# Ledger of designs, part 5: VHH binders against Protein KTI12 homolog (KTI12)

Target 1, 302 residues: Protein KTI12 homolog (KTI12), of Arabidopsis thaliana (Mouse-ear cress) (q9lmh0)
Amino acid sequence: MALVVICGQPCSGKSIAAVTLAETLKESETKQSVRIIDEASFHLDRNQNYANMPAEKNLRGKLRSDVDRSVSTGEIVIVDSLNSIKGYRYELWCIARAAGIRYCVVYCDVDEAHCRQWNKERSDRGEDGYDDGIFEDLVRRFEKPERRNRWDSPLFELYPSREVIDKSSPVILEAVTYLTKTVDSKTQDVRILQPSIATQAARFSEANSLYELDRATQEIINAIVEQQSLGAAISRVTLGNELPPIEICRPIGLPELRRLRRTFVKLMGQSSLSGPPLPTDADSAKRRFVDYLNREFGGNNA

## First folded at step 7 (VHH; framework vhh_8fcz_2)

Design s47 (from d9 with S105E)
Fold by ESMFold2-Fast, scan of step 7:
Structure s47 (fold): chain B 302 residues (1-302), chain A 122 residues (1-122)
Amino acid sequence: as target 1 above (302 residues)
Amino acid sequence: QVQLVESGGGLVQPGGSLRLSCAASGFTFSDYAMYWVRQPPGKGLEWVSGISSSGSYTTYADSVEGRFTIIRDNDKKMVYLQMTSLKTEDTAVYYCAKDSEYSDEWYDFDHEGQGTQVTVSS
């Protein structure tokens, strides 16, 4: 009946907030059924999941898929993770809108200094803390929610560094009231209907196409890096008989290749939202990406 | 550090044209793809158009293809959205967005401007 997105810096008290909210909802007058989706639910290793961008993307993909599947169960779904990227919160909001369910964000607003201290204390106790490098990278990339944005509203702000978060916390009670408020069936907007199975199946197919696109383009990047490592100066990268070669006028660094791949995947993904479907096979994806690279290298003189 | 400033929004009649501009600073503009996204009243954010770092590759949402054109000028650090044959459904706040430095997700942008309001009505 609802999707709740818990958001906050690493070690900002998000899991305590999620558990407190879930228990308060279960004990409420309406006795809500609640499901928490978090990293621990999948037995995922925290530092490994955030060690690099592909691992982090895979984690977000797994969490997003479970959210998408779970919003049809009739339970209140709480997704407890960093949810730090505004584009990812936007995607979760789109899932809630497509499902015709209530949505909100619960933000644990804790300054970086307290988060660092709590992370250190967890590590010192042998608990599941973040390695310092991973922690600082996550802090640097955090995109704070803003209530003016639809995908960040309504926004319930908690301050775990200023107060104890428990079932009596005013903001927790406000969130519970919002999530349990009743709407008369006669006043319900009939246009906000649950998505059909066909709509969900189409969305799943699109996700699989994005996976194939991501995998195929990464293989191309790997081939370029490997061939450049073999010799002094290379002017073309050969990818086999089925693909045209990539013409390069200078050595291309891995950071530039990753940026070009990321941009290509984004441009292709956006086209699929309303345009023709994404390539479903590796060969088509590789051909499109090779064409893209040749165009970018030919047009980029800087 | 990264700054995006949109301009050119306003009130226009159905069937009219409007040109949006976005001035970028604080990053190597020629290294990043740029996007236009919009938020219609009472709806969520929706992607409109994208342009690669060199300008050689562009994409459009089906709802605007053939009517809108995205252009960039790397020397001036500008991206534009030329809108023609405007419909009431195009009414929205339009945001200029920079491609993410850290995210591989097709829906992620790491910076957006403050937005410019486009209202299409008679």
Scores: ipSAE 0.012, ipTM 0.504, lowest interface PAE 8.0, mean pLDDT 76

Design s48 (from d9 with D104E S105P)
Fold by ESMFold2-Fast, scan of step 7:
Structure s48 (fold): chain B 302 residues (1-302), chain A 122 residues (1-122)
Amino acid sequence: as target 1 above (302 residues)
Amino acid sequence: QVQLVESGGGLVQPGGSLRLSCAASGFTFSDYAMYWVRQPPGKGLEWVSGISSSGSYTTYADSVEGRFTIIRDNDKKMVYLQMTSLKTEDTAVYYCAKDSEYSEPWYDFDHEGQGTQVTVSS
């Protein structure tokens, strides 16, 4: 009946939040059936799963596959993992939309210093903690959820370092109220349409490809903005030795670059499977985006 | 105020053709990508096709590729969906949708029209 995505830094209290939410839902007026999908469900080693990108992609793929399988059962599904990559959260949101079920994000907002201390305490007790190198890499790559984004909304923020999270926590009760009551989307002035899961699952089957596409295209935008800031006028943006240059006949503002980037990512993500394959690495994504920009800047307005 | 007005739907036999039109107003049309999405009876929304702001890039769902063509006319502020070799499974309400103004590329369409009904039946 709903999909809940738990999000937060490594060692930020996510599993406590997930279990507390599940128990509160089971004890609610409607006595909801709840399923928690987490890394432990697959008997996965924490440090091995995050040791390299292929392993991390495999983990996200397994979690996403189990979510897709579970949303048709009529249960409330809670995904308890880092869920730190916005492209992956977008993919989970698309699954919920296609299934016609409610969606929300529960974010455990804990600063890096507390997360490091809790990770150290777990390691000192001989419990399953993150190796320092893996922990710092995950912290560096964490993408904080923002409620203005549809795939991060509604956003329920918990602060485990500032308060005890239990069944009486106001935010937990607010989330339960949202998940158990009918929500009428027509109360909004503008209704936003979402592609179906049948089309999106095919395009987003490799969750990390959305993350790589997002990061690679943002790097291109950053390079264009930086090079334009070095001079009042430029006609060409040079991007390393591996990429063709971008031909610019006028200064391009950041809002326009963001719209072009958004359009490119959406077109690539929603494209037909019979067309060119979705980029799976940063270099391929950058080359396709540069080609797209050159076409748009030089194309006719028809 | 953004407005999108679809037209061109109707009853057509399998194997037939229809051209859907979308008239846009209330925004700088040539700055935004446009999309067609559909909702079959009793089913959820399904993405059909997209076209970049200049018209230089187009994309299609697997189920319609080779049969549908998306076109835009920036001077007339129009988006079209040319449908050929129509099948009974193409029966749906078709909606024109505008690309989002939010900064994140994953943010979905930010406006839809009223829709136009396409029925493929004998």
Scores: ipSAE 0.011, ipTM 0.455, lowest interface PAE 9.6, mean pLDDT 76

Design s49 (from d9 with D104E S105G)
Fold by ESMFold2-Fast, scan of step 7:
Structure s49 (fold): chain B 302 residues (1-302), chain A 122 residues (1-122)
Amino acid sequence: as target 1 above (302 residues)
Amino acid sequence: QVQLVESGGGLVQPGGSLRLSCAASGFTFSDYAMYWVRQPPGKGLEWVSGISSSGSYTTYADSVEGRFTIIRDNDKKMVYLQMTSLKTEDTAVYYCAKDSEYSEGWYDFDHEGQGTQVTVSS
């Protein structure tokens, strides 16, 4: 009855840490039942999982779904993946809090040079490794866990490049002690929490509506980028007969457009619980997103 | 580097008002949406309100809509939550949260502050 999130750079020894923790828990005096949820449990190819953002998002969604399904079983659940994004760790933390179970992060702290070396060694042996391009992209986007954040605490740091990680490792034993502590009326380690609005929204999001929203907003971004590439100074983007134009007061780069799109998707998802439902078709999604962009850029008002 | 500091919490009677403040530093404040999230005693984390980077678009949870107002001042790097008609069920630790820079998660945040306690009781 706990959720453990393993975190670290690609090829940082995460699977060794997960297996070692699981075996130590199974052999503890309380004989804990442990389940490891990892990429291999879904029979997914490593490089295909990280080839593009939709594939990576789909992987995170599948892992999150299995975690949500598993938290009621009375087992200790270990999620063995990169878990490299702070926002995703936050979502996992919300699931644990809603379920009233213990939560912790185990971080395999290994520098880029050692991770790159171990990845190359795996590839040289013909074993499961990352393609160089994928590896470097993952390293660049890694968001290190920090104890100050609730979703990264308690934080148990392992250093696989400094020593062998095994059942006698002090940090492993510390984590086991935390995870096997007896719950009683005076303990606040585990509390039964009622499902929150944020947790319910994450759990009950419609895949088809989110897919349409994601696709429609990306089409708008692509249209803006394309039109800006055709003209050196563009002040207006026209998107078709039934969509209002976008008024642009300054050059807008792709990173800013992507951030605005992500923010729009989040705001829409949260408001669907208290306001109008999520758009179910591409045209409605595009109209709402164009209105949002015009408000943010100070464009036309209807 | 990123820092969010909440203030303005306290004890207030039902039907009262309170204004929460969040001072942000360590990032380009005007580029990111901001959120208020709360955790009532014995309950999970729940989203309360959100505001776009320009301040022109706002969202609210059903339980607070019409009673709470989120506003931001990009020049001062501040976000506020004006709370009116407070109820006992609004009792919670309130957290300021920054939108993610790289995450594609549906309900994720880059950073949260330490929180400010709001207690609504007679």
Scores: ipSAE 0.057, ipTM 0.582, lowest interface PAE 6.3, mean pLDDT 76

Design s5 (from d9 with A33T)
Fold by ESMFold2-Fast, scan of step 7:
Structure s5 (fold): chain B 302 residues (1-302), chain A 122 residues (1-122)
Amino acid sequence: as target 1 above (302 residues)
Amino acid sequence: QVQLVESGGGLVQPGGSLRLSCAASGFTFSDYTMYWVRQPPGKGLEWVSGISSSGSYTTYADSVEGRFTIIRDNDKKMVYLQMTSLKTEDTAVYYCAKDSEYSDSWYDFDHEGQGTQVTVSS
């Protein structure tokens, strides 16, 4: 079981990549069952769905809901859409993690000039293309996948403008190998417990706040590291006008800060409705994290 | 090697109390958040409770809030779950878990051992 996120500019060859990957997986030695979730499966009009932000959010919501329902079927699920917003890719990654399944991103890296040409060619053939205004808006707002981000990794890059994408493509075969690899679960160090369907649903319902929480807390860690790097013994970290300072009784190393951040995000993400609710905005998330750090650093003798 | 050994489970009547214990070794206990998770018969794993490395911050699942208390003793390398007002729905194998060292994901836990069975029935 796995979740594959196809990503790319409008008209970058994503559907060809998705179909090629699915057929290669079905013909593999393991004979994988594969499901493709795309805009066409919902009978959605391309230009209508991207005409404004509410329609676009509704489209992403429908695709995300179908992914969430599909991750328990035992199939490899391929999401074929723009998947252009990093926060949305983070939400999809959270679904895969909660389900305890393998995850990867397949990125069709095509420059905007070729995408514009292919969009025009689709329109000329009477196929569903993007209206020029919608196309240019989508290109401008595209957030390229970055391998260093865990929700964009592993990242399999395809170049449809430079090569033919087919079942013999090296990157397709690499992705198939990754997706069909038998994981040695007999690790000496770590075993991951799979959450129940109920806990998976609860975590997913909070996903709209999780990316913001993750990003906000990372910004706080970066600020602490930067201020400590001044080489002086620092007892107080100032984070700006709206946030309380962090009181430090000793130098705090990056490994400890990373562990505290990870722990905070986990504790917040697993709190139910009757516990402390997830923060609804970045400022609230930062304030709660600063409070958490001051409690951890301050001890019982504040 | 990380080792977590759970104990204290047993058969108890509805409304009763039990105290679960977890003995930790193989890592710097005072540096990690600890969790209790459970697996009811025929179901997947459910997160129950968490406690920060210092013990100053605790969280609980809705289903156990007000009834369970998580405690830790860093000197003894122990984490405990004090359970009161037990319900038949609390019947499960209970596992002690450590925050994952290798994952940036808030979904991941490290655990070892057989767990401890808690059965709540008349």
Scores: ipSAE 0.006, ipTM 0.436, lowest interface PAE 9.3, mean pLDDT 75

Design s51 (from d9 with S105L)
Fold by ESMFold2-Fast, scan of step 7:
Structure s51 (fold): chain B 302 residues (1-302), chain A 122 residues (1-122)
Amino acid sequence: as target 1 above (302 residues)
Amino acid sequence: QVQLVESGGGLVQPGGSLRLSCAASGFTFSDYAMYWVRQPPGKGLEWVSGISSSGSYTTYADSVEGRFTIIRDNDKKMVYLQMTSLKTEDTAVYYCAKDSEYSDLWYDFDHEGQGTQVTVSS
């Protein structure tokens, strides 16, 4: 079982990619059961779904709910929609992790000129196309997936404007191999404990706040690394007038900083269950993280 | 090879106390946060408590706040869960878990042990 997130500009060939992947998975050696979740199950057309922010948020909420319900079925679930917002992809990734299933993103990388032409062709055929105003707004707000982000990885890139997407496409076959492979237990001598669905449901609305916290703390790590790279041993890292300094008792490598950041994000998510809500402001998140680092480095003086 | 060995469970009356222990080996203990999670009979896994790598920061589930205390000893490579004012609802298999090297999700943990059974009954 797995969760596949199809991502791309409006009219970028996403549905063809979703169907091709599903058919290839069903014909694989393991004969996977596959479910596609898309906008077609709703009684509204595309223009109604994207007419304004409340309608768009309602659509994302319905898709997210259907995904959350479906990930316990033992099927491979494919979400075929724009999936254009980074925070929303983070929420889908959190659902997959809570369910203990594989996750990947399939990105249909098509330039806006081709997407605009294909949108016009759909309208000319009497198919469900986007109104020009809605199309241009969606194109402007699209947040491209980046493979360095965990919620965008592994990332399988397709180019429908440059090649035919079918069951023999190398990227489709690579995605199928990833989704159907067995884990090599000899090299992984640990197992991950997954909390109950009831526990996850209580914190479902925190996914966007965790994304902002993750982003803000990443900026702090980048600043520390940059300042350390500019000189010999540094005993104090200054982050500007709004943040306390970080006191460093020894050189701190990037792997250690990344581990401290991950642990901080996890502990913040856990503490919000019985304490104050997660920071909504980036500056507050950065300040909390700086305080955490100073405690871990043995400095309570900042 | 990462190994976590839980101990200290047993039968205790409501209102009683128990101290659970977890002995860690196969990794640099002082580099990782540690957690206690539990599985009540017929239910899914439930997060209980967490402690940062230095021990300077701790977290607790709402259901155990004020009753449980998580402690670590980096020199001995041990993590403990001191449980007081135990309730029948605390009956579960308790697992010690290591923070994942790869996951930044607040509910992802690494574990290899069999757990330790805690039964609260009169």
Scores: ipSAE 0.073, ipTM 0.581, lowest interface PAE 6.0, mean pLDDT 76

Design s52 (from d9 with S105Y)
Fold by ESMFold2-Fast, scan of step 7:
Structure s52 (fold): chain B 302 residues (1-302), chain A 122 residues (1-122)
Amino acid sequence: as target 1 above (302 residues)
Amino acid sequence: QVQLVESGGGLVQPGGSLRLSCAASGFTFSDYAMYWVRQPPGKGLEWVSGISSSGSYTTYADSVEGRFTIIRDNDKKMVYLQMTSLKTEDTAVYYCAKDSEYSDYWYDFDHEGQGTQVTVSS
């Protein structure tokens, strides 16, 4: 099971990459079931989807919702869209981590000039192209994936302007190998989900603190969901001897928990510039998040 | 649909106080964190303060810590920014903003109000 995020500039060959990857996966030895989630299913032209910020946020929200619903189906899910915003790719990565599935990014690296030419050619053929203003705005706002970021890794780079993308493309085959590899106990996946003792003992930069914050808060959410699955009316979530319990007075859904986590991460990220420093380890991150949740669940409107 | 209406701005002397208000409508106010951001003349957007959906968790930029207080009243669908010990550097258009469900970035909001001008000068 896996989530694949296709990324690239408008008109960079993303749909060809998505279809090629999907067909190669379906024809693999394990005959994987694959689902592509894309903008076409919304029955709006692309210019309507990108006309303004509310429309874009609505599109991203619908795609994200579709991904979240699809991640448990036993399929490999491919998200074929611009996926141009780092924060949005981070949210998709969080969905994959919460589901305990593999994740990767496939990036169609095409220079602006070729993308502009291909957009013009699509428009000339009477197919849906981007209006010039919308195209230039999207190009300007594109945030290139970076392999050093966990939500952009592993990163599989394709160059549609320099090569033909087909089932024999080396990068496509590498991605297929990654996505279809059988998981044994004590695999690479364990290392992804929890940092080693050596990592925890290292001097923490702010980047390391953000990584620990992300991982730790996801573990807390997983614990809440797990304990609620044992009984919808639980009033207390126990997280072990080292952490205070979480007091809840109603069932808390996963969408609400994810929203609370996103807000917490955003508030923590900004406050690191002015307030207390970011947590330096997993335990500190968990304690701050548990405190935050207890305040939110037990808070009153002042 | 979603509406955010700021008020309370004006001209004040350095060291003075001012209370900004933001009236929200068109969404379930108690489900979303709220922010105050500002844009000084000739500069970019600056994050000022944030408050969680319940009001129990707040954050502040370095430049306003200890001087500003963000509060909310979920029953009245209002968020406020109480400003004290105002400095000339606080001169800006102040915007109320609704939290985004789609991005972790502090500058990515679902909606922003029209803003209210705060001028601190003698």
Scores: ipSAE 0.077, ipTM 0.589, lowest interface PAE 5.6, mean pLDDT 76

Design s54 (from d9 with W106F)
Fold by ESMFold2-Fast, scan of step 7:
Structure s54 (fold): chain B 302 residues (1-302), chain A 122 residues (1-122)
Amino acid sequence: as target 1 above (302 residues)
Amino acid sequence: QVQLVESGGGLVQPGGSLRLSCAASGFTFSDYAMYWVRQPPGKGLEWVSGISSSGSYTTYADSVEGRFTIIRDNDKKMVYLQMTSLKTEDTAVYYCAKDSEYSDSFYDFDHEGQGTQVTVSS
């Protein structure tokens, strides 16, 4: 019926939030059926799961596959893991949209110092804690959810270091109301439940490849802006030995360049689903983007 | 303020053709990419096709490539979807969608309007 993504730093109280939300949903007027998908579901050691990038990708793949399978059951599915990588949260959002179900993110916002303390306390008790090296690496790579992103919205923020998280917590009750309410705020519900055109197609794309594409195209935009600011001629922008020049017939402002880049990444992402593969390297991505820009700047004659 | 009005749907036999039209208003049409998405009965939205702001770049879902063509007329603020060799699996409500101007997300595509129903049946 819905997909809830729990997000937060290692040892930020995520599992308490997940269990509290699940129990509150089960005890609600609608008596929702709830399933929690977590790392324990695969019976793997925490440090083994995060020892290296292949192991971490394997864990995320297993969690994602279990979520994809579970969203057809009619239950509310709660994914309790770090969910720290923006691209991975995007993949989970795409699963929810493809299934036509409600989606939200519950973020346990705890500062690094408290997370380190709680991690140490777990380790001292002989419970599942992260090795120091793994913990610090995960903290460094954490990508905080942003309400402005569709895949991070609606965003319910909890502060386990400042307050007790239980069934009476206002934010937990707000999330329960969102997940169980069908008639109020239908305009917002319709907008959230009505998926973006990218949802089903993007479900099969690798999010990390899209972020690499985004980075490469942003470098091109930066180069154009820099050359224009230095008084370069309007007719041509030269980007390097391996890239064709960009032919422009007028000054191009940053807002227009940002819009063109965003649109290119979206169009490329849609085509990469089962069509032509995404560019295999940064140079190929830049070259394709340059071709796109040349077509758009001279498109009325193409 | 943004309005997208779809038309051209109807009942057609397998192997037939239809042209869908979308009339846009409330934004600078020539600044935004346009898309066609569809929602089959009992399923979520599926992306079908996209066209860049100039019309020079187009993209298609694998299931429709070679059968559908997306075109736009910036002077008339229109986007079209020419559909050929229609299959029963193409049965859906078709929506015209505008690229988002409000989201910084490269994967936020908004759709507007009530859609137009396409039924492919013998």
Scores: ipSAE 0.232, ipTM 0.699, lowest interface PAE 3.6, mean pLDDT 76

Design s55 (from d9 with W106Y)
Fold by ESMFold2-Fast, scan of step 7:
Structure s55 (fold): chain B 302 residues (1-302), chain A 122 residues (1-122)
Amino acid sequence: as target 1 above (302 residues)
Amino acid sequence: QVQLVESGGGLVQPGGSLRLSCAASGFTFSDYAMYWVRQPPGKGLEWVSGISSSGSYTTYADSVEGRFTIIRDNDKKMVYLQMTSLKTEDTAVYYCAKDSEYSDSYYDFDHEGQGTQVTVSS
């Protein structure tokens, strides 16, 4: 069992990649059962779904719900859509982790000019194309997957404009090998696997809470960086809205801020019988992070 | 190069205590959070505990909360796990792990040690 997220620009060959991967998995030595979830599964009109933000969020919600229902069936589930927003890929990753299944992203990396040409060809043939305005908006807002992010890893990159994608494609075969392997070798690596999925399931029943925590803390980091860039010799970062100020006795570099943020989110993600519950809203998350930063810069270690 | 050396494991009776130690080198120890993770026989890795770079914030898995204590000594470049009221289910290889510098992922850890075996049996 696994969850595969197909990602790419509008008209980047995602459906060909999804079908090819599914067929290769079905014909593998282990004879995997595979299900593809796409927009067509709901009989949705493409241009209406991407016409505005509420419609787009509704589409992502429907796809997410179908994924959540499907990951318990014992099949490999392939989500074939734009999956262009990193926050949405994070949500899908959380579903996979809660279900205790393998996860990967397959990215169809096609330049904008080829995507426009293929969109035009689809439109000339019928219902599968995007209106020009919608297409250009989607291209502009696309958030490229990055293999450094867990929710974008492992990342299998395909180049449909440079090569034919078929069952013999090396990257397709690599993905199949990953998805069908029965033993994860615990190598002597500088990176280890995260804690077991069974241990994590109860912690991530509210996956959105971790996403909001991540987003809120990144906003605080961005504010610190911005204020330091405007006034090189600041001793206090004021955030307003009843948030306490952040007191700094020296300039804080972005690498240090990123480490502090990553550590905070990771530590907050752990369950504790005596600890406070995970923040349920952005303001609570920001307040806890500001408190954490003040403690780390000069708290009980003084 | 990052080096983490775990020690302090052994055979202990249920209800007993052990203190695990981890000696770190090859990186600026005081810049990184440290974690203890474990692997029971025939199972995957399991998060146990974490401590912030300054030591001002700690966290524990529900299964060990109230029984285990994580502490660090930045001057000595050491992290410790004090284990009390040990149960047979605590039997595992225990690994010291450094916060990852390669990923923004909340669950990635770096380790290179062989771990230290903890066996809780009668």
Scores: ipSAE 0.208, ipTM 0.661, lowest interface PAE 3.6, mean pLDDT 76

Design s56 (from d9 with Y107F)
Fold by ESMFold2-Fast, scan of step 7:
Structure s56 (fold): chain B 302 residues (1-302), chain A 122 residues (1-122)
Amino acid sequence: as target 1 above (302 residues)
Amino acid sequence: QVQLVESGGGLVQPGGSLRLSCAASGFTFSDYAMYWVRQPPGKGLEWVSGISSSGSYTTYADSVEGRFTIIRDNDKKMVYLQMTSLKTEDTAVYYCAKDSEYSDSWFDFDHEGQGTQVTVSS
């Protein structure tokens, strides 16, 4: 019961790492059942998958859905894709947390020059390579995993350009040890205790802050949509005792609300990486989001 | 369709100032948040600053907080980055980025411009 996210530049040896890890896990003392989720299962050319943002979103959505379905099976699930965007790795980490299973990232750290050469060699052999424009765009947008982030940890770093990756690779064996260790009640770091009334007022952890922020803001969007669906002209959405009302001057569509929410979460999330801390609880998150929406709808600029 | 054109980069001494500009076209500018990201030599992209669609909320990386200011002019379809007290560590290609309409990821951008080079050297 674990989720493994393989991460790396295009043509960085990710599939070799995924297969090697899966085979080593199957041959381990515990004889783990392993499932690899990859792009090949969706029957699209890799250049089609990365041609534009809607195609990439569709690919990530399909991979995420397959992961979400698979994490309940008692298997170790390996996601073999670029997994290049920090926010997407965060979403996969949230799935693992919600399922109460182990999580780790395996990063194939290969410099751009080697990745470019391996892509060229793949294309020269008539194999599935990236078009140059798509390759350079993916390389430019790659967000390197960082061990300090909970959604990038534990981080197992492989260097396919410096060493052969096989079943005897120290890092592969280290990952296998992590994934197969018996969970001790004293060392359990994955499971979230069911909230009691005493823990319901607990502050967001650093790692959970972006997930809780997303959840809290989604609740606000759902409330707006629900009230607008009642067919009455809605000029004010009231959300309870602790929250200011949302003033609406026109009907707001769900796509616009989703965009505003994603933007707010991104602005808050990026700020927290090096600036003021994220909201400490769900009510603070909701209050900041309501204030944000009122400013965006009201046009009250300094 | 979406086009972002950065300008204003150049060579400046440590402690100096520069103002970067980004001209946007091909989308409803006032509907999207805008970001500045940078790529230092030999490194990946680093987030620098963001501004909400109305301009009412701004955010900054810790390394630039108090030194950089992000501003937008929705009528002119422009976003600016005012940089002061520049350091050698600020040397990078600076890109203007549009907020994602399609990505479910918190750190993903829909479009980036061609970039403008900022070099801080004595």
Scores: ipSAE 0.190, ipTM 0.670, lowest interface PAE 4.0, mean pLDDT 77

